VH-VL binders against q0atu2. Designs and how they scored, part 8

Target 1, 119 residues: q0atu2
Amino acid sequence: MLDKKARIRTSREYRNVFEKGKRLSGRFLIIYYVENALDNNRFGFITNKKIGMAVIRNRIKRQLRAIVREYQGQVKNKHDIVLVARAGIGKSSFEGMEKDYIAIMKKAGLFARNANKID
Key: E = the ipSAE of ESMFold2; O = the ipSAE of OpenDDE; V2 = 0.75 times the mean of E and O plus 0.25 times the DockQ between their complexes.

## First folded at step 1 (VH-VL)

Design d1b (framework fv_dusigitumab)
Fold by ESMFold2-Fast, scan of step 1:
Structure d1b (fold): chain C 119 residues (1-119), chain A 122 residues (1-122), chain B 111 residues (1-111)
Amino acid sequence: as target 1 above (119 residues)
Amino acid sequence: QVQLVQSGAEVKKPGASVKVSCKASGYTFTSYDINWVRQATGQGLEWMGWMNPNSGNTGYAQKFQGRVTMTRNTSISTAYMELSSLRSEDTAVYYCARSPYDEWLSDAFDIWGQGTTVTVSS
Amino acid sequence: QSVLTQPPSVSAAPGQKVTISCSGSSSNIGNNYVSWYQQLPGTAPKLLIYDNNKRPSGIPDRFSGSKSGTSATLGITGLQTGDEADYYCGTWDSSLSAGYVFGGGTKLTVL
């Protein structure tokens, strides 16, 4: 699990990222991201009804949190980042989501390539 | 038969803008980023930025921020690079080049356009 | 100056081996995959090596790549006249000014 301090918690905080942040799209994910003043990174997750029913959306959120947690040490400090799942993500594998996340974070300039992935 | 085909040579006066096109064929245009790279005569390669054809999102090298705009038209699989406020130092060959953002995470530019010569002279 | 440092030129006779170095920092070569590009006179660059040491289809095994720490090396064995070209290393830079960076290029002359 991500620590409480590493999570975007309020609607106001999500809104700030959407209004002031930059946007990048991958195959299954869109990220919105902006520098923060908190000395740590925070992540938010959005899965809308177009993805599927609540069971599918909850599975996707869980998998995305696991991916973000695994790679959080590679992310440049002091950013708020919101991951928005695209409609097609429900058909993706866990590995497909993971690779999309890494690719999009690298393109955003937020992610250093790491040869030392745990596992 | 994957290829990128660029527009023809341009001659511009200082202060003008130039817009170079790059037409993709033989692959799914929206599945790869397009990068722009320039090279002045006798000089090295200089990366200008990337554009994601699926989203339209871009990232520009700091040196070109404010002068460059990268766009696309997905209906004709064509990418564009527009450079404004041209100076003599902008005289160069401009290349478009494809890079993947798929599951292999390769950062390589594997397919290149043939180049477009832009000459800035009074 | 180029962010990645290459020697400006290298020369050798046919059949010999040459190596071309590319030196960077932890934010670029140290954290990212390195590619190498060959540019024959009057042509667009062509990808020779990607992901530090892999060859695209059609590139002979005389060309090899390696990476150690913040430096990368392109090796060419059995040097041929047709190898005379400019060679560039390239990689992503993960610093706050994130983007792709090229080395200054190395002119290979086959004497």
Scores: ipSAE 0.000, ipTM 0.547, lowest interface PAE 15.1, mean pLDDT 84
Fold by OpenDDE, second read of step 2:
Structure d1b (fold): chain C 119 residues (1-119), chain A 122 residues (1-122), chain B 111 residues (1-111)
Amino acid sequence: as target 1 above (119 residues)
Amino acid sequence: QVQLVQSGAEVKKPGASVKVSCKASGYTFTSYDINWVRQATGQGLEWMGWMNPNSGNTGYAQKFQGRVTMTRNTSISTAYMELSSLRSEDTAVYYCARSPYDEWLSDAFDIWGQGTTVTVSS
Amino acid sequence: QSVLTQPPSVSAAPGQKVTISCSGSSSNIGNNYVSWYQQLPGTAPKLLIYDNNKRPSGIPDRFSGSKSGTSATLGITGLQTGDEADYYCGTWDSSLSAGYVFGGGTKLTVL
């Protein structure tokens, strides 16, 4: 039922993004992004213990997924994008995370020209 | 076929604990979260929490914090939900339900157990 | 007192169309995908709609879902007697707890 082609799933795929991609840091997020040879975008998510307890990390991950879902259709095609949560994100609101995501994605030039809901 | 099979009905006294099991089959147990949802008779669905079978990490609804414990035994693809300090209000059918964990495309509960009736009465 | 609000009941005759609304807030429906579940009498819930408007395998296209803002709607066309059931909307809440929330449920009666 789930289309897994939209996710970075393997260590090799993650390494490729880290090694060949560009890095951009926001307030709560660091994104690594690289063009892929596919017809779709793939997203990856990384949280570490610096954020806090496992339950917090999982919460953050779920929130980031929701954000990515909301704007996925507005991201330029053919990119692998890894979101790395920074330590401060644990104290951020959802809105703050969303704002940071939008800001960093804009800075990276990853939103499509005709993208909406990018405020 | 993908399915979740839960343990049988339970009858408990107030103050006691109940532990319901949920055995998964037909898929990779560690690839999906197990959620627990209960439903009192004639009432709606109430989400209790999630448990990731791979890491054992959990997230509980605030209402059940301190009373609920969700665990798993990966060797037998079985999830457990233990609810302590039972009250009459805990009388309900308890369901386990699968949802994606590391999947961001969908977080719906696509597979449900058959439910376990827990009755709390003095 | 459910986080998501549904009408308690709806009814229609066979062959007709019904809609079930689900109202939430920005932290849940506003920011997350909505799912719908069908619960036939005496049975476990069944996933009916996911990701706002997608149908799992085996779900007929008589069932449809939509989302706008902080509200979602389930549509059922060509109503059949077998559709008589309780319907629940649900979604993750992106608040601090990041938990799942259900609507109060809607009882659909086929007249």
Scores: ipSAE 0.012, ipTM 0.626, lowest interface PAE 9.1, mean pLDDT 89

Design d1c (framework fv_dusigitumab; at its last look DockQ between E and O 0.11; V2 from the best seeds 0.00; counts 0 for: pae E 8.8 > 2, placed apart)
Fold by OpenDDE, second read of step 2:
Structure d1c (fold): chain C 119 residues (1-119), chain A 122 residues (1-122), chain B 111 residues (1-111)
Amino acid sequence: as target 1 above (119 residues)
Amino acid sequence: QVQLVQSGAEVKKPGASVKVSCKASGYTFTSYDINWVRQATGQGLEWMGWMNPNSGNTGYAQKFQGRVTMTRNTSISTAYMELSSLRSEDTAVYYCARDLEYYDSSGWPDYWGQGTTVTVSS
Amino acid sequence: QSVLTQPPSVSAAPGQKVTISCSGSSSNIGNNYVSWYQQLPGTAPKLLIYDNNKRPSGIPDRFSGSKSGTSATLGITGLQTGDEADYYCGTWDSSLSAGYVFGGGTKLTVL
């Protein structure tokens, strides 16, 4: 699991990202991102009932956290980033989610220039 | 402050339909799902379904599929639950409740409507 | 008849500790987060615990939740007269097409 300091935890923090951040849509994910005043990045995850049963939603959330954790060190610092799962994500593979995450993060320009772990 | 205010008591005949309203205030209506739960007199809680105010998507309990319709009017931050083909067994207090699932949570927040009594009798 | 099984009633004196059990299966409690609700007489239910063991703001730490396997437990310490109410566990059930299920409820009497 992500470190507590690397997580968006409050509704206020989420609202700030939604209101002030930029939005990009991928195949399975929508990301909202905004610069923060910290030295570290914070990630938030949103899944809702429309993507499937609770067990699926929880699985998706765990998978997304795993993906974010894997690439965390390659993301530009000082950003709050919220990942919103889209309806089709429940039928996607882990690899599919990972590819979508990488693609959308690249499009957002959120990976560091020296990032070498991105496909 | 968050509030859910439901419509008044209803008395219906068997076979009729009832539509209960739930007006939300104190928060962004489209950001949280609305659940509906009923409780017969002296009985336990029974979940009926959920509705997403933003998309209008719904999920109904199997027991009520085909008889229940959950809708919303976003312009007035109001959710609706309509139950058709009413039976005496449908006599209960019906609650709307906001969902806490929005951010890394699987529970329901502490915001419920006051309940609407629906009585079905011949 | 409820999907989740609770004892119908529990009782204790003020200041004592009580526990309320909630028994389910792999498709519900086993795979999903459990919530607990308090319902005072003549009122709507109130959320006490969510995500197995988390307390909403305003809920005192006298209330606690835990989950193990296919069972969950609500703990109440320092029992007060005002705690007399019905308590319900609830969770999602994967066998019911993303349906939520409640326990049968437990009536807590403060002696």
Scores: ipSAE 0.025, ipTM 0.678, lowest interface PAE 5.1, mean pLDDT 89
Fold by ESMFold2, look of step 4:
Parts: sequence; C-alpha cells; structure tokens
Structure d1c (fold): chain C 119 residues (1-119), chain A 122 residues (1-122), chain B 111 residues (1-111)
Amino acid sequence: as target 1 above (119 residues)
Amino acid sequence: QVQLVQSGAEVKKPGASVKVSCKASGYTFTSYDINWVRQATGQGLEWMGWMNPNSGNTGYAQKFQGRVTMTRNTSISTAYMELSSLRSEDTAVYYCARDLEYYDSSGWPDYWGQGTTVTVSS
Amino acid sequence: QSVLTQPPSVSAAPGQKVTISCSGSSSNIGNNYVSWYQQLPGTAPKLLIYDNNKRPSGIPDRFSGSKSGTSATLGITGLQTGDEADYYCGTWDSSLSAGYVFGGGTKLTVL
C-alpha cells in the first residue's frame, strides 16, 4: 500500500526515530518523528504484544496503514514518522483511530495542506 | 529538576466533588502524559487514569469511568483530577505522576507528586 | 482486568539478600515491560526499576530486576535498615479493560 520508499524498514532506522525524534501521545496512538535527509517522508508502525495475538496486531497495523495512506499527501516532507499503538487501542473504532491521528498530526505541525482525502 | 507539586489536603462530605491540582516544572509539560494514582490508608496503589496534556485526551480506569475527569491548563503547566459523587471509600492520598512512553512501552510513572490527602467524612 | 500478585511481606537481616516476586498473566507481565517502585513510610512511591531490569540514575546496583514468562522478580542485596519499605510492581495490561496495574505490594522488614 505505501510506496517502498515511504517505509521505515530497518531496526537502525526505527531506533534513530525513537532516540532522536520528538514524541506526542494521543488516546490510541503515539507518534515519534524526526527530520530526515531525504526528499520524502517515511512511515513505520509498531504494535506490541500487549495489543493481542499476531492476527489482531496485524489487523490494527493494516488499519493504521490505511489511515496514513489516506493523508500522506498532506504531510510535510523530510520526516521519518513512527506510529506506536497504545494499550487502549483495543477500545477504539477505525473512526476513533483516524480522529486521533488527525489531531496528533495537526498538533505536531506535520500537516502542510488542506485536509482533503480525495485527489 | 523535574518536579510535580500538588494542591493541599481536602475534607469533603459524601456526594461532593474534589479537584486536585498538580503543577509541573523542569520539563516540557505537553511532552509527557500525567497519570493519577490513589492509595487508601494501609492499602496498595490504585491507578485511576492518564491524561495527555498536549491533546487533552484521557483514558480512565473502568472503576472510575463516569466519576473522574482529568484536565489541564497548559499555560501554567498544571494538571487536574476531579472525582465526583464522593464516598467514604474515596478517602485516600491522591498522586499525580509523569510517564514517558517509549518504543514498545506505554510508559511508566517516573516522577511523582508529593500526594494530596482527601478525606470524605460524614 | 488482571491483577498482579506479590507476597504480602518478606523479612531478612541486614546484609542479607531478598527477592520479591510479582506474578501476572500474558496480558500484562507477559507482553509488557515491568517497573518496580519503593515507598518509604509516609512518602510518595519512587521508581526503582524500569523496562524489566534497568535502573534509573541514582539507584544502586544492589537493586535488580528480571522477568521470565508472566513473572517478574525484584532482587535486593546487602540489605540496609533504610530499605525497609513497601515495594510494588507495575505494568500495563492489554486485556479488554486495558490500563496500568500495580501489584498488591510487599512490606519489607529488615530484622
């Protein structure tokens, strides 16, 4: 779904975001973000075993990827961004996760364009 | 350095509400969640919920859902916890505690306030 | 809505070693990082151990932590009278009622 170049892929890349990046927490999500040296954004997704078994964690990841994909054109470039699912995410709907994502990304100052989901 | 200073002791009657404040200093208030934890005399620690000072989002323990409200005023770096419909069993020391969420963790209370004694007396 | 089980009390003489256990489930200790807290009489709790086995700055290496499966252990060596306190384990619980949970606490008596 996300372009290969728009993915954080290695443990080293993830650690860089966690160690050098800024952190903001929402109800269901935490984002970590740091400027990168690329011309594009990269996204990573973390679900801990505390969320549930692997099938549940993969479903949550898929929902978060869909949300990120929908808004990716509105995100300021040159950032590595990791979304971490919080323990409370099991109480959320897709709509609740989407609302939380929009609010936290706006507060972080990472949206640069109108919030238009459709090309 | 990091410090959380809470409001003074309170005495309330059953059915009333109480609002405890927690003023943060020595760090960026909006970058860390605030948890509230209480402890009745001679009893263990009981987690009440968390509040994100940046967004205002909260997550309450099921036991307190519907009776607790956690808020903040970011301009004065202060968190608040309000507990309504007080009962005698709500008599406890109430703590605020900062947490830091990190990779594969939802955080843990790392710095605690001094505690606020709330007494619910007939 | 899992609860963490600790022994109510432990005791030992100065200079000895004690361990304090914390038993939970897959939804809490099994899948989450464990922290330990010390509460001296009349004071707020203090963080002793985080991320299962790491010590914050200023905590002596006499305090150690470990985790295996759904159980965690706090170890204290070279016991001192100043170690007399209540000790709590804590972690997130990812079950249907997700939230932070504490153990019931363990009172450590030195002599």
Scores: ipSAE 0.008, ipTM 0.602, lowest interface PAE 8.8, mean pLDDT 84
Fold by ESMFold2-Fast, scan of step 1:
Structure d1c (fold): chain C 119 residues (1-119), chain A 122 residues (1-122), chain B 111 residues (1-111)
Amino acid sequence: as target 1 above (119 residues)
Amino acid sequence: QVQLVQSGAEVKKPGASVKVSCKASGYTFTSYDINWVRQATGQGLEWMGWMNPNSGNTGYAQKFQGRVTMTRNTSISTAYMELSSLRSEDTAVYYCARDLEYYDSSGWPDYWGQGTTVTVSS
Amino acid sequence: QSVLTQPPSVSAAPGQKVTISCSGSSSNIGNNYVSWYQQLPGTAPKLLIYDNNKRPSGIPDRFSGSKSGTSATLGITGLQTGDEADYYCGTWDSSLSAGYVFGGGTKLTVL
C-alpha cells in the first residue's frame, strides 16, 4: 500500500495529469506524467472496463500498487504519474507487468540511474 | 498526420473467409489499440472488437466470438481482421479505427480508415 | 436493434440550431463517457465529440455535447449545408457482454 501522501486522490488531480501530462505506452501499461509543485511524487491507477470484471480490475490495481511501491525510491522526485492498465493486462504475469513498468519508466526518463545503490 | 489505409474491396462466397488489412502511419503504431467496426448498406455502425498491437491481446464483441480474429504485423504497422464462415448478412463496409483512451474511459475510435467493402453473395 | 436509441432523422434550415438525442441505460451512457461521430455521404465516420463534451482539434465550436443521467445530446448551431450527414453516438457498455456500442444513427437533412 502506498503512503497517502504519494497517492493521487481526486478526479481534479487525475484530470490535470491527463490534460497537461506526457503520454508513454508500454505493452500492458500506459503512463501519463507531469512535474508537480510538491516535494514528493504522487501515483494514480486506472483499471478501466476493457480490463474485465471488478475482481480482475481490483487484482491488477493491487499488483500495480505493489510494483510502484517496490520501485518508488528509483523515481525522480516532483512528479504526478498515472498508470493506466491496457486491454489484456489481466492475462499478464506479475513479472510481466513489473518488467513493462520498469521499461516505460526508464524510457520516460523518470528512473534515476542507480537511485537505490547504497555504496 | 494520422492515417489508416485499408485493403481493397472483396467479393466472397458463403462459407469463405475474408482478411482485411489496415496500414497505419503518422503515429507510433504500437501505442494505440485498433478497433474494427462494420456497417451494412443503409444500416448503422456495429463494433466488432479491439486489438492491442503491442501485446497482440484482443477483445471481441460477443456476436463475433468464434468467427473473428484480429492480428497485426508490427514491422509494417499493419492490423488485420479476418472473418470466417461468411454469410450474406456479413455484406458490409469494414472499418479499422485507432482507439484513444482518456481518463477512466475504456477508449473510443478517433481516426478511421477509409473502409473496405466486403460482398458475400447468397 | 441498436443498444442506444437515436431519432432516425432530423431536419433544419441553414443558420438554425439542431439537437440530436441519444438514450441508453445505466450500463452504458449512465456510467461511461459518450462520443459522437459524423459520417458524410460515402465517407468513413469522423470523431466530433469525445469525453461527453470535448472537441478534437479542427472541430468547430458549433458542435457541442452534453450528458445527463442515461442520455446524451449533440448540439449543432449555425447549421450549414455541409453538416448534412449521419450522426452516431457511442459509448462503452459495462454489462455482461461488455464492449463498445453505437446508437442507430440520425440522418440530418439541411433543407
Scores: ipSAE 0.280, ipTM 0.791, lowest interface PAE 3.7, mean pLDDT 88
ESMFold2 (binder alone), look of step 4: mean pLDDT 89; pTM 0.910
OpenDDE, look of step 4: ipSAE 0.022; ipTM 0.684

Design d1d (framework fv_dusigitumab; at its last look DockQ between E and O 0.03; V2 from the best seeds 0.00; counts 0 for: pae E 14.1 > 2, placed apart)
Fold by OpenDDE, look of step 4:
Structure d1d (fold): chain C 119 residues (1-119), chain A 122 residues (1-122), chain B 111 residues (1-111)
Amino acid sequence: as target 1 above (119 residues)
Amino acid sequence: QVQLVQSGAEVKKPGASVKVSCKASGYTFTSYDINWVRQATGQGLEWMGWMNPNSGNTGYAQKFQGRVTMTRNTSISTAYMELSSLRSEDTAVYYCARGFDYEGSTWYFDLWGQGTTVTVSS
Amino acid sequence: QSVLTQPPSVSAAPGQKVTISCSGSSSNIGNNYVSWYQQLPGTAPKLLIYDNNKRPSGIPDRFSGSKSGTSATLGITGLQTGDEADYYCGTWDSSLSAGYVFGGGTKLTVL
């Protein structure tokens, strides 16, 4: 699990990201990202009902958290990042989901230059 | 009555293509994915892929990538599965099956067609 | 060869109880719902159990399903001659290439 301080938790925090942040769309994910005034990154996760029942949404959220955690140390600091799962993500493999995450994060320029686990 | 009715048996030569149809009735065709599953004689079930009748989106098993095409005609509630470059190993009974999909994942198949026998022989 | 592993065959006398196991991994059974299918000789498969332990309408309660970890089990009590069939477990797999996977099937013989 992500550290509590590494999570976006309040509606206000989410709204700030959506209103002030940039948006990039991948195949299975949409990311909203904005710089924060902290010394750490915070991640938020949104799984809409279009993905399926709560059990499915929770599974996808767990998978996304696992991916984010895996690459957390390679993401540029001082960012709030919200991941929005798209409807088709439930039919994606974990690797496919991970690949999509990496792709959009690269496009956003959010990975550090010295990142080692980036394809 | 809720049912899937498939087209008749096919006999093909190696290298040819086969297109099997699956007509749905008794339910909203666009509300459920159509999956295709085949079974060689005396063998187990093998999943081939899914097709969403509403969007037309598909996902194929790795084994059949580039060789299988799943389509639909919503006006007649019919799904199609075309398999090209047929080999003797493709001889099997092919089933269409309604996927109980929670919009994002297929968990089970609650309705099956009667099956279509496809024989590939020289 | 199948992603999910089932015993090739099981047998028992009428009235007895049988269990059929289905072994997978974390990417399939571990985090996805398991379904079971009954296939009578010469017929299409029929949904027997879904969501690990739920029965569709028309399926008697002598059929049961359970899941623990990366394994699932189908239970049949009060075995009847009409239960002689092939049984397949299935679930979604999200490892490398997302897709539905079946077990190899288990032939149930009623002695």
Scores: ipSAE 0.172, ipTM 0.779, lowest interface PAE 3.0, mean pLDDT 91
Fold by ESMFold2-Fast, scan of step 1:
Structure d1d (fold): chain C 119 residues (1-119), chain A 122 residues (1-122), chain B 111 residues (1-111)
Amino acid sequence: as target 1 above (119 residues)
Amino acid sequence: QVQLVQSGAEVKKPGASVKVSCKASGYTFTSYDINWVRQATGQGLEWMGWMNPNSGNTGYAQKFQGRVTMTRNTSISTAYMELSSLRSEDTAVYYCARGFDYEGSTWYFDLWGQGTTVTVSS
Amino acid sequence: QSVLTQPPSVSAAPGQKVTISCSGSSSNIGNNYVSWYQQLPGTAPKLLIYDNNKRPSGIPDRFSGSKSGTSATLGITGLQTGDEADYYCGTWDSSLSAGYVFGGGTKLTVL
């Protein structure tokens, strides 16, 4: 589970990221990201009904939180980042979501160092 | 059936305020942001801000911060945009437009109101 | 004036093809999806293209979009007199002082 302090929780906070943030699209994920005035990173997660039933959406949210937690140390400090799951993510494996996350975070310039050297 | 219908034309004096309404029908009002865009005569489109009808949260373009207020009444599926301290350069057609869904992934305006002409004259 | 740069006008004959460019920067087009809007005289804008190259239901395939780097292009083939309108690109700007931004608009005249 991600620390409560590392999570975007309110609609106001999500809207700040959407309003002021940059956007990058991957195969299964879109990220919105903006520098914050805090000493830590915060993450938000959005899954819509196009992905599938509640059980699938809940699984995806849990897997995305696990991926984000695993790579949290590689993310440049002081960012609010929202992950939006695209249609089709329900067909992806955990490894597929992880690879997509790493690719888009590197493309965004948000990893302080290469988090994974595999391709 | 899916539509945004705006209030009628307004004529105001400099220094006055104007409040334009935008009534949504045919979809779940609280599921999409309402954006406001204006267009001065013979000029281009200018984005003013967004309003989340579920939460009431807003975001305004820097140019309008302090002069614009965007609100809604969910019981009648109506959005409002109030612009104060009017000047002649505020003479424009004001549009409401449906935008970002809270659970959506992209910003674009797929449904537009017909526009409200606001004339500021002395 | 406008954050996104479009040519002020383009013209062509019926049946021909035109392209309309839209140039921005990394904070807008470079990092976000581009949309295109058509505004017929005296009417509200209408969404033509979203997510760089997708058409809403009801928009004919003679309208197309593309994006490369910090620029986007709207293509219109088989021009008809009913296409005479103003065309605007639009995208989210990720800078702290801006939200959604439009290009200055391009007037298409069908000669």
Scores: ipSAE 0.005, ipTM 0.553, lowest interface PAE 13.6, mean pLDDT 83
Fold by ESMFold2, look of step 4:
Structure d1d (fold): chain C 119 residues (1-119), chain A 122 residues (1-122), chain B 111 residues (1-111)
Amino acid sequence: as target 1 above (119 residues)
Amino acid sequence: QVQLVQSGAEVKKPGASVKVSCKASGYTFTSYDINWVRQATGQGLEWMGWMNPNSGNTGYAQKFQGRVTMTRNTSISTAYMELSSLRSEDTAVYYCARGFDYEGSTWYFDLWGQGTTVTVSS
Amino acid sequence: QSVLTQPPSVSAAPGQKVTISCSGSSSNIGNNYVSWYQQLPGTAPKLLIYDNNKRPSGIPDRFSGSKSGTSATLGITGLQTGDEADYYCGTWDSSLSAGYVFGGGTKLTVL
């Protein structure tokens, strides 16, 4: 569970990341990320209507939040990061989503160099 | 200067097609969806569909399914809307608009093109 | 006709306040954030309110929005002749074959 201060909560905050941030696509996820003016990271989660009904989208969001929570100690501070689920994510296992997240975060340079080894 | 600039007015005969362009400048074109909205003279706004410039994916309003095609060319930051089998009822101003999609609950259009008048008459 | 219902017109004197209603259902206003657009004569629409009650930069605070249940309201205070325009509510309709929907529009006249 992410603390309230670690969540992107408003449409304006999401819009800022999409407008000013960098974009990187993985197999099941897209991330948008930008430096923020805070002392912490904030995470947002987007599941579009093409993935399925609200129940399915909410399940995927919960799974992604769990993944982010597991690795949050390894993420460089002062970033706003939005995870966007791609249309095919409903076919992925939890493990597949997790591996995709790790790969994208490594490519983006968002994991700290001194973090534990990540596959 | 953040803007959407659309192609000029078109006059078409029934049965023809029209292709309207929408050129983005001053922002990262692939970071925002482009939507198309039309407005017949003296009438309200009618949403036609969305297009994701990064992937090329689209979602069309049911009314236009089978007649509309929305595309883009990312190298020139330009979106396109093509409407086929035109009828006089398609006479309208056609707008492109930049939108956001946060979990499908926060769609809104914060930047609009100037509009393109399409007139269909015999 | 429109799934979102607005009054066709409203009017008020300069300096006064006016409200414009927008009525929908649980599949649109009830489950989704509402936006409002101003269309001045001969121009493209402009975003006025997003996320039910938030103003973009450059929109004066005399424009306000609210939402209750399946209904939304745009408020305008300190009316000016430059506010004469058509006003539209809009939101996503999340039914199975859904899309974005606009209200029918409200013509504001400043007398």
Scores: ipSAE 0.006, ipTM 0.566, lowest interface PAE 14.1, mean pLDDT 85
OpenDDE, second read of step 2: ipSAE 0.118; ipTM 0.771
ESMFold2 (binder alone), look of step 4: mean pLDDT 92; pTM 0.950

